# Ledger of designs, part 18: VH-VL binders against Ubiquinone biosynthesis protein COQ4 homolog, mitochondrial (COQ4)

Target 1, 235 residues: Ubiquinone biosynthesis protein COQ4 homolog, mitochondrial (COQ4), of Homo sapiens (Human) (q9y3a0)
Amino acid sequence: SDGAGPLYSHHLPTSPLQKGLLAAGSAAMALYNPYRHDMVAVLGETTGHRTLKVLRDQMRRDPEGAQILQERPRISTSTLDLGKLQSLPEGSLGREYLRFLDVNRVSPDTRAPTRFVDDEELAYVIQRYREVHDMLHTLLGMPTNILGEIVVKWFEAVQTGLPMCILGAFFGPIRLGAQSLQVLVSELIPWAVQNGRRAPCVLNLYYERRWEQSLRALREELGITAPPMHVQGLA

## First folded at step 6 (VH-VL)

Design c02 (framework fv_zilovertamab)
Fold by ESMFold2-Fast, scan of step 6:
Structure c02 (fold): chain C 235 residues (1-235), chain A 122 residues (1-122), chain B 107 residues (1-107)
Amino acid sequence: as target 1 above (235 residues)
Amino acid sequence: QVQLQESGPGLVKPSQTLSLTCTVSGYTFTSYYIHWVRQAPGQGLEWMGIINPRGGSTSYAQKFKDRLTISKDTSKNQVVLTMTNMDPVDTATYYCARGDFTSGWPDAFDIWGHGTLVTVSS
Amino acid sequence: DIVMTQTPLSLPVTPGEPASISCRASQSVSNYLAWYQQKPGQAPRLLIYWASTRATGIPPRFSGSGYGTDFTLTINNIESEDAAYYFCQQYYSYPLTFGEGTKVEIK
């Protein structure tokens, strides 16, 4: 008795064949131009169904994750109190997140909407992952240059197993120069993998309830260590 | 040797705050979730909430969210349930119970406290 | 919230008979289902978890079966000490929810 209307805003129903075609096309485009965030989003939605179910079930089994699924918090300019975050102590998660946004010239609102996931709760899970991505840059101390994005993708691939993150981790390095590729393979991938294995699932963190927490204390709680080298100047 | 023990007042007046303590012994305090479950006289079991003693993260049933707080004291191996604005309908036996969150293990309640009867009346 | 419905609410049995209690979930809970026994004045005791795995110290006469929405607890060759309330519980998603309980009575 509920076959009418879209499952959520922007939902587009697709068949398995259509999902296969979208996955192939978006994978090719993402490899050619990884800055096409819309293509990366389509690849994630069309290839991640089983993995999204596993992540959802993991969130349901975690007390904080279950609360996130129940309350469905969002991270956007409309939900963030920027004035309150700016008033927080230096070194708090909220202040460091604002610094990340300013230094990298990024907005919380720059991610593509979810369109090709046929389950309302799974659509929220993939949307939450996308909104949390910028928080991972803050937690890991990674810039948004090519090298920094690849490091974050290795952490995300280990953490989530999402096909889009795995593909980004393995094929992203083709964009790097020889020096950056050397440091990625010898230093940064091992570091990202270790952190990804040690840290609890990042989807289970209720960031909106941790704005006042020291970033240093949060990193210690999560088992995230300082980067082995400066990444800001590399590409 | 593994035990959970509830303690707290047996009588609470309407509108007062309830505070119950669950003391853990015989295992590593931070290795298991602690849940609170209540049972009204002659009725079934009702899940109230959960805490992860390692980080202190909590989740509550929606019914209790506005008046229930679960906290922990790692130095004493204790979990504390605090519930405000008690009403006669809250008269029940309150249990703490442990749940395993280790990867590959069940999340059922393998060890329960003995239960504490809390009567709410004037 | 996932609603758990138990049938029957009361189950009189004679010693040596098998007893079966049904538990139905309002939506699929996979195999994230537990069964508890509670005697008067005592805390509940875990009998079965993962729908069919016996907890430590539970006699082999207790068995569980089912997957998805339909589950059964079976007590073969029931003994007088098995007179108690029995509750099913899903731990698939929060909030965790229990069935109403079934009172097993001897005689």
Scores: ipSAE 0.000, ipTM 0.452, lowest interface PAE 15.4, mean pLDDT 82

Design c04 (framework fv_daclizumab)
Fold by ESMFold2-Fast, scan of step 6:
Structure c04 (fold): chain C 235 residues (1-235), chain A 120 residues (1-120), chain B 106 residues (1-106)
Amino acid sequence: as target 1 above (235 residues)
Amino acid sequence: QVQLVQSGAEVKKPGSSVKVSCKASGYTFTSYGMHWVRQAPGQGLEWIGYISAYSGNTNYAQKFKDKATITADESTNTAYMELSSLRSEDTAVYYCARGYSSGWYLFDYWGQGTLVTVSS
Amino acid sequence: DIQMTQSPSTLSASVGDRVTITCRASQSISYLHWYQQKPGKAPKLLIYWASSLESGVPARFSGSGSGTEFTLTISSLQPDDFATYYCQQYYSYPLTFGQGTKVEVK
């Protein structure tokens, strides 16, 4: 129609009205079922354009972030050297990341492709964010249960300002039981917000060059503190 | 070592089409993008579009979406730009330029330029 | 589209002069590239990412700026520097250039 090929693989051009409709529909579905990664992805793409530009500009100003934008590293089964990561010392970022994936039975490849972002570089930024999400569980020591996901979303909302992260942070808690909700509000949200404000932008971290770094040392470098309680036992 | 060599000057009638080539050497062709930029006599630079030699993905300025077609042939390390429905206002020097099309979008090497003259 | 406006459009200078060229974007772009073009020749990359000097470019060239206002400076103009200079944004498609600044002999 406009005579050009796709801007990138899987790109689907949409009008402002179509983006509005996709945003409304995906927001409703994501609130109903936050484990629908496809709906969460669509919401992020259709509502986050201005915020993605801010994140991209922040990456350009950071030496490590600029290198990430230039080299476009990907975190996927095809790009990870799993044998090398498994050989690393216990407590290193790479080994703890593999432990997280194995324990939670999560694949680096399970995320929906980017479809509705009309700029190639911004499409990379949101894709990078999705690939880094599992790394944030490792950095923050959060499980993938509902409570842990909400805590990570509060950290991400403070860090990125992405509308989908803000929605997940504020509306996710309605799915929690009374005990978990009390713990979330009194202990975990303040912790997540403090760490999110204190830490440098997590998109500026070249994870692929830090696999051998101690996770403890990396947390200290980023100003991330231990969780105030053991979240794994809470639902 | 890196060279971009373009085809020679063309004189075309209004309403016809022209296809300009840009042959690359001295680097891995499929690792970079190829951009096309034109310059009308006495005027500045105008970006037409690009192609990724790796993926074949293209992108064009709105003005050129129905006017220009950019292609790449990996077997000959050559990029092409075809311009259709030529008018006198299309008279310009057309440049190909190698870009790191992912991320930095800088044009580090340029072809020598191809003058396309549209006259009746 | 992001509009790039350069000033001045033309300037007259002598060898040894300090030359300053400004480029203004119609919206915040954070970074840009600068090119030099001599008569009858293709453009040549001078500065990328607002302030990074391209390999082989003399140190008398420098760039600065952020947001919407950017500057290219030639600290001590040489005969080889009489040319037209273009800024280029790469913030979004379509890629756009300034209209050019011609540096000519006084």
Scores: ipSAE 0.000, ipTM 0.391, lowest interface PAE 18.6, mean pLDDT 81

Design c05 (framework fv_daclizumab)
Fold by ESMFold2-Fast, scan of step 6:
Structure c05 (fold): chain C 235 residues (1-235), chain A 122 residues (1-122), chain B 106 residues (1-106)
Amino acid sequence: as target 1 above (235 residues)
Amino acid sequence: QVQLVQSGAEVKKPGSSVKVSCKASGYTFTSYGMHWVRQAPGQGLEWIGYISAYSGNTNYAQKFKDKATITADESTNTAYMELSSLRSEDTAVYYCARGDFTSGWPDAFDIWGQGTLVTVSS
Amino acid sequence: DIQMTQSPSTLSASVGDRVTITCRASQSISYLHWYQQKPGKAPKLLIYWASSLESGVPARFSGSGSGTEFTLTISSLQPDDFATYYCQQYYSYPLTFGQGTKVEVK
């Protein structure tokens, strides 16, 4: 973030990488903004269904992912043992997840139903992704402010290829002020993309069997690195 | 304004104890941990220990496990460090510093107290 | 314990000079912080996570490095930079600091 100051009062400096990412974002917006609403629905269903099949097949090929598909664990208020999580050591996945929920006043329960009219297993995969979203905030060290949410969406877009994650990643920045947008494009998107590429599929993590694991050790196992700056104070 | 304000300087005799306070203001006390660091005259920085204001969990450097007790009082947004069985080698400026060790990727110490000089002499 | 060793221990340079301080960890660490301490004052955060500049810190300060070797650079030394600089690892408990590098401005 050094060099983020304007050359004059309203000048907003941009890097070559920032210009490239903005151009890519504009192209993506054009691809997902057709003139007919009925065609948007058809395109979304077709691309979403294909992506879910790819994700499911990836889970089937992974020993831990295959076990998740078989056992269908759910993350909800009814399935979480809050007392157990509270008793875990500070810095463990379960304790930090609980802290994230408490500090941000987020419930694990409220998820919209799946839109696709396909088999039950694909419905589980998308539901699992949605339930895991809050866990990604904990893994990546991202707050729930607008900037943090967009960073998580870029990681998710790279990890899953889900159309909604891609759209969220590219259109989300529209809600940011100029300073946060500069930080996002120059620092945070490259970081999120690099981590998304290196980490194994996050849907293959049996979180419910890793509550006791040190969050630091889990991040090292996944190849996730610390963010390039403190996002908590931004936005 | 985010700030940490420590108690005043103290002169103690060998074998006694000292309790230094660190009052936080301008932020949510339970969202950060509090670290304690000391610096002997003309020497470098030495980490003593940490407390999570969120959980109350503490962690100490091995050298200080039987010597230092760190506590936090959420009702007054104040952290404390008590050092027992004082020796001349404990003469130092003691700092509290805000940090976050709760996520396994601790934040840097971005806010520091002004320091409390503890002198141990007969 | 992870030992942090800084070099040089003392450095004298003129206003406008480029100054580099090195910090070496006894084992690989992911990240490191840098602090500035002026005489009689509490330390002040300069660089966190090896290369991120703390808000309010002049752009002449920068950090780099990974693994076991890290550097703090002052691109154009100013009189106000007379201070002792410390590196700190936060990879493992107990947290440890380097011995400090005293920067004197001629």
Scores: ipSAE 0.020, ipTM 0.564, lowest interface PAE 5.7, mean pLDDT 81

Design e01 (from r05w with heavy chain G100D; framework fv_recaticimab)
Fold by ESMFold2-Fast, scan of step 6:
Structure e01 (fold): chain C 235 residues (1-235), chain A 122 residues (1-122), chain B 112 residues (1-112)
Amino acid sequence: as target 1 above (235 residues)
Amino acid sequence: QVQLVQSGAEVKKPGASVKVSCKASGYTFTGYYMHWVRQAPGQGLEWMGYINPNSGGTKYAQNFQDRVTMTRDTSISTAYMELSRLRSDDTAVYYCAREDLWDYVWGSFDYWGQGTTVTVSS
Amino acid sequence: DIVMSQSPSSLSASVGDRVTITCKSSQSVLYSSNNKNYLAWYQQKPGKSPKLLIYWASTRESGVPDRFSGSGSGTDFTLTISSLQPEDFATYYCQQYYSTPTFGQGTKLEIK
């Protein structure tokens, strides 16, 4: 058949996106011993606030980013018109985002708290980052297995400088086997870094106004190249 | 109806350049990527590169990267492929082909031009 | 680059015969996030442009007779013509579009 993507629920992921992110986070936190726990947490929060201000100021200087900060769009089950997205041509951003969600059994809803951000606009910026994380998997063509999550974290670390992304990128690889680690270091990290440096800030993309855009055309507009290999099965 | 009409046959000497055109009709020219594929006499198909007619962005196969230039003119829905520093082994039929863009990486080629024969001989 | 290998390079058959052509890729062209094989089959008659027959390994292009079928997944693919007709004598090419496009060397289908 030429129906939408794989048959419903035929693809069984080893871990959902949430578990993958938690696994990467726990690997990154392997350095948090009782002695240094408070110091790392305080440094992370302080660096996070500084980085969020830099990201917000960058968004203010970009035409699309400024509109996003003004209108504060949300990506959630309640704000998405799933019927409209499903009607879009295959290969469009909207259809491929829906396919990513279906294949990986991921919900666009996010409930992770933003605990120490006291500024309303900065709180929106971190929330926006969390909501667009799944869009980055779609843009980069990365699955939600451990290797794919680490590749996305390298891209995000280069793009945003957010502490959790940096920690996930550098310490996530601890969980990989020798073959996946070799592929990550020799192929995927250089690719992710090059794309992260070349692409404009992904927080400046008004995704909700680009649902009909060809995903390939969007990738080329952003300077994002095809992965050197498909990452599924290389966890 | 979708049609891709290419320029006529060319005979060139080694070291010269050739520029082949491909005029599109029957669809929105800027909505589909245009690829170039060549075929030497009695041989198989070799991909050369593509152009995004909307942006003018291009990607070339490694073997052609230093000799090929792909351009387009949206006002007349025409794509161009120029190959420089011609060698005798560049003798081939050159095709333009429209990509049926479905997904992230690449699509299949749903419509092809009739081909332009380029002969390189002294 | 992904290398495509076809077999046989040529094949002789009679009208009414069942014909199979195989295509192998040097690495998988199955994209797991959408469960699709980025594999196409083209028919080329002498002096003519290639014509798309099958895309996504098994989906027939509009207007292509149902005697043509594609099968396979990952690295091994087959084009089958269930009952050969006179107009089917041509050269057939497989093509991957999982990455930078590459073609098989072609299979020439000849009259016995």
Scores: ipSAE 0.005, ipTM 0.439, lowest interface PAE 10.0, mean pLDDT 80

Design e03 (from r05w with heavy chain W106Y; framework fv_recaticimab)
Fold by ESMFold2-Fast, scan of step 6:
Structure e03 (fold): chain C 235 residues (1-235), chain A 122 residues (1-122), chain B 112 residues (1-112)
Amino acid sequence: as target 1 above (235 residues)
Amino acid sequence: QVQLVQSGAEVKKPGASVKVSCKASGYTFTGYYMHWVRQAPGQGLEWMGYINPNSGGTKYAQNFQDRVTMTRDTSISTAYMELSRLRSDDTAVYYCAREGLWDYVYGSFDYWGQGTTVTVSS
Amino acid sequence: DIVMSQSPSSLSASVGDRVTITCKSSQSVLYSSNNKNYLAWYQQKPGKSPKLLIYWASTRESGVPDRFSGSGSGTDFTLTISSLQPEDFATYYCQQYYSTPTFGQGTKLEIK
C-alpha cells in the first residue's frame, strides 16, 4: 500500500532480470574486498586515478586530444557564446546543444566541479568528461528520460571505464519497468557497447571548434550508428 | 557523394514475388536506417517499412507486415525489399530512402533512390 | 496512424507568385522533450524521386533556395514559396515522422 512505504529509505523493488543485472554488476566489482571499507575506498580511488591516466594518455596520442589537454577549453556560461550558437544552422552540433540546454533548462554550470582529484591534469580530464555529457545525448540520439540516461551511461562506461559510469550503467536499470528493461537488455545495451567501442574517445573531440559541424557529418566521423529502434516514449 | 541506386523495372504476374535492391554509396551504410516507400500511378507516397542495416532489425507498416521482407548485405552496402503474393494494386514505383538526421524520434528522408517500377498484370 | 491532410490538391500559379500549401495532422507531431515538430516537405517532379526541402517543420535542407519556407507547429503546417520560379512546378508532399511515417496526398502546382 502507499502507507507502508519502502522497507528503508531508498529501497527499490526489483524484478528477477533487474536482480540479474545487479548481480552482474556486483560480480564485476568482485576484485575488491567488500569487508574492508578502507580497502574498497582506496581501491576505488586508485581505480579512478588509473582510469583517468589511461584517458589522459589516449588524449595525448590523439592530435585533437593533445590540443585539448594543451589549451584546456571549458564549457561554461562564461566561455559559451550563446548568440553564436543560436545563429548556427539547425542540425549543427552547436545549435542542437543549445536546444538541449534550453529544452531541459540545464546550464553548463550545473555540473559539480571536480574536488578530490590531486593531479591537476587528471582533474581537468574528469571535469571535461562532465562538461561533455550533455552532448552525448545529442550525438547518440538519446532523450533525458530514465531509459535514455541509462543508455548514455552504458556508452560512457565502455568509453571511459570510470567507476561511477559503470555503477550507473549496471544499477540504473533497476528503475525501469519490464518492457523498457527488455528493450534495454536485448537491443540498446548491445548498441551502446558497440558504439562505445567503435567511436574514438569522446574526450578527444574539440567541441568548441566543431560547433558548426552538422550532426550527420560528426556521426559519420565518429562512427556512431542509428539506434536499433526509435526510443521516443520509452522510459 | 551520397547515392542510392536501385535495380531495374520488373513485370510480374499476380501471385508472384518481387525483390528490389538498393545499393548505397558515399556514406557509412550501417549508420542510417533505410526505408521503403511506394507510389502507385498518379497516387501519393506510401511508407512500407524500414531496416536498420547495422542490426538487421526491421519495422513494417501494418498493411505490408504479412507480405514484405526487408534484408541487407553489409558487404556490398545493399538493402533489399521483397514483396510476395503480388496483386494488381501493387503496381507502383518503389523507392528506397535514407533516414538522414535520426534522433530518438524518426528522421526525414534526405536521399532517395531513383525508383523501381513494378508492374503486376495478368 | 497519424493521418495527414494536405490542401489544396491542385493549384495553378504564375512565375513570381507567392504560393501557400497547407498540411494538417490528425494529432500533434510536436515532441515536447526537444520542442521539435517532426514534419517534412518534399518536392517531386514527374518521373523523378522526391527531394527533401524542409525538415523539423521550418529547417531548410542544404542547397534548397531560400524562397522555400516552412512554418507551423503541432497539427497545422504551411509551405510557402515566396516568388515562384519555372523549376518549382511540381507536386509537393508533407510527411510526419513523429511516429511511423505518413504522407499527405500531395499538392500539384501547375503553371497558369
Scores: ipSAE 0.695, ipTM 0.852, lowest interface PAE 1.6, mean pLDDT 84

Design e04 (from r05w with heavy chain L101F; framework fv_recaticimab)
Fold by ESMFold2-Fast, scan of step 6:
Structure e04 (fold): chain C 235 residues (1-235), chain A 122 residues (1-122), chain B 112 residues (1-112)
Amino acid sequence: as target 1 above (235 residues)
Amino acid sequence: QVQLVQSGAEVKKPGASVKVSCKASGYTFTGYYMHWVRQAPGQGLEWMGYINPNSGGTKYAQNFQDRVTMTRDTSISTAYMELSRLRSDDTAVYYCAREGFWDYVWGSFDYWGQGTTVTVSS
Amino acid sequence: DIVMSQSPSSLSASVGDRVTITCKSSQSVLYSSNNKNYLAWYQQKPGKSPKLLIYWASTRESGVPDRFSGSGSGTDFTLTISSLQPEDFATYYCQQYYSTPTFGQGTKLEIK
């Protein structure tokens, strides 16, 4: 009720038609290159409103998820104590997350900001999802190659129901060769779906309070099982 | 507390088969690969293969591919290793071991069973 | 398969001694994508199962005393016990897990 001001930093108000056009364009680009950060972000924001509301409501029903929504922790270079993470035991969540960032030369600061979600709390939920995505590679033991990204997308699609994750899961495989596609369909998709159904919602995990926790202990707590095979060297 | 408890000692004749069991407790059995490693008297450790208890998928060492079968029963959190066409040089202690930190690369063995002595009599 | 070679085959030492055991792999066990060496060290006492001491070449397993340390990268690795205790007399094995697992032949640490 105070006029034309933005709802949050970086917010860009858009009409339903404009959102539809952004969704179509970003979907085409994301399908071609899922590593294109800005297009993946726009697709997620423009197509996910109903699903984000469901996820937000689910977080409100979970004790830890409700705390996350209230406190709104962020995973960024400004909020991460990189020195502390580097001092943690090998195999802890924080040390392995830091290793993932370093070896892939990824920074939380390079992520596209949330722009096209017209609800401040839902904007936080999708931003949280984006910040958590890199930790799913660590939790699931999946590399950042095409095959590994598709497996993570199947897990995310089952967990969140986000249209962007569903699109990536179903259309990503067209980029694979016959051998990797066979392994994906016969072994890895069933595994990703099973873990996605069994594990608690990853948005309800307060990662910032679990940096010191062993990955072995965390996987045990979440019910995440070993992949059907070691995927080193595939795709 | 994580524990791997193996079946008791076996004495077999050459040409027979032996089936060793390994019962897991204190963790999610289907969450981790289970490996089998043997040790002949006074000798080193020899990897035989693994089973993924969730998928049932197996991988066997080349020396054992034609004689070993690894299975599991998830209802009782138990893994099995069956070795057929036994020879006197199969006399060894057989261990099950959990792959603790699995990844897209292999992991180390963080918990081991107590071992099952298999003696193949002449 | 990657072949693991340990030296020495046996070593006599006294309580309080600094002990070093070496391990060499026929191929690099360093995975460049995460900069980790897939090399473990195990301790085995007579009549007992092996116990994990060190993984990723230099990471101590929980509950392992800090007198045990691992070092090395690629193909050459060392296990060091800085001040030997009576309970440390055992056989030690290195193991690569970069591919299908293989073990060194073992080093028997004997009381002098």
Scores: ipSAE 0.685, ipTM 0.841, lowest interface PAE 1.6, mean pLDDT 87

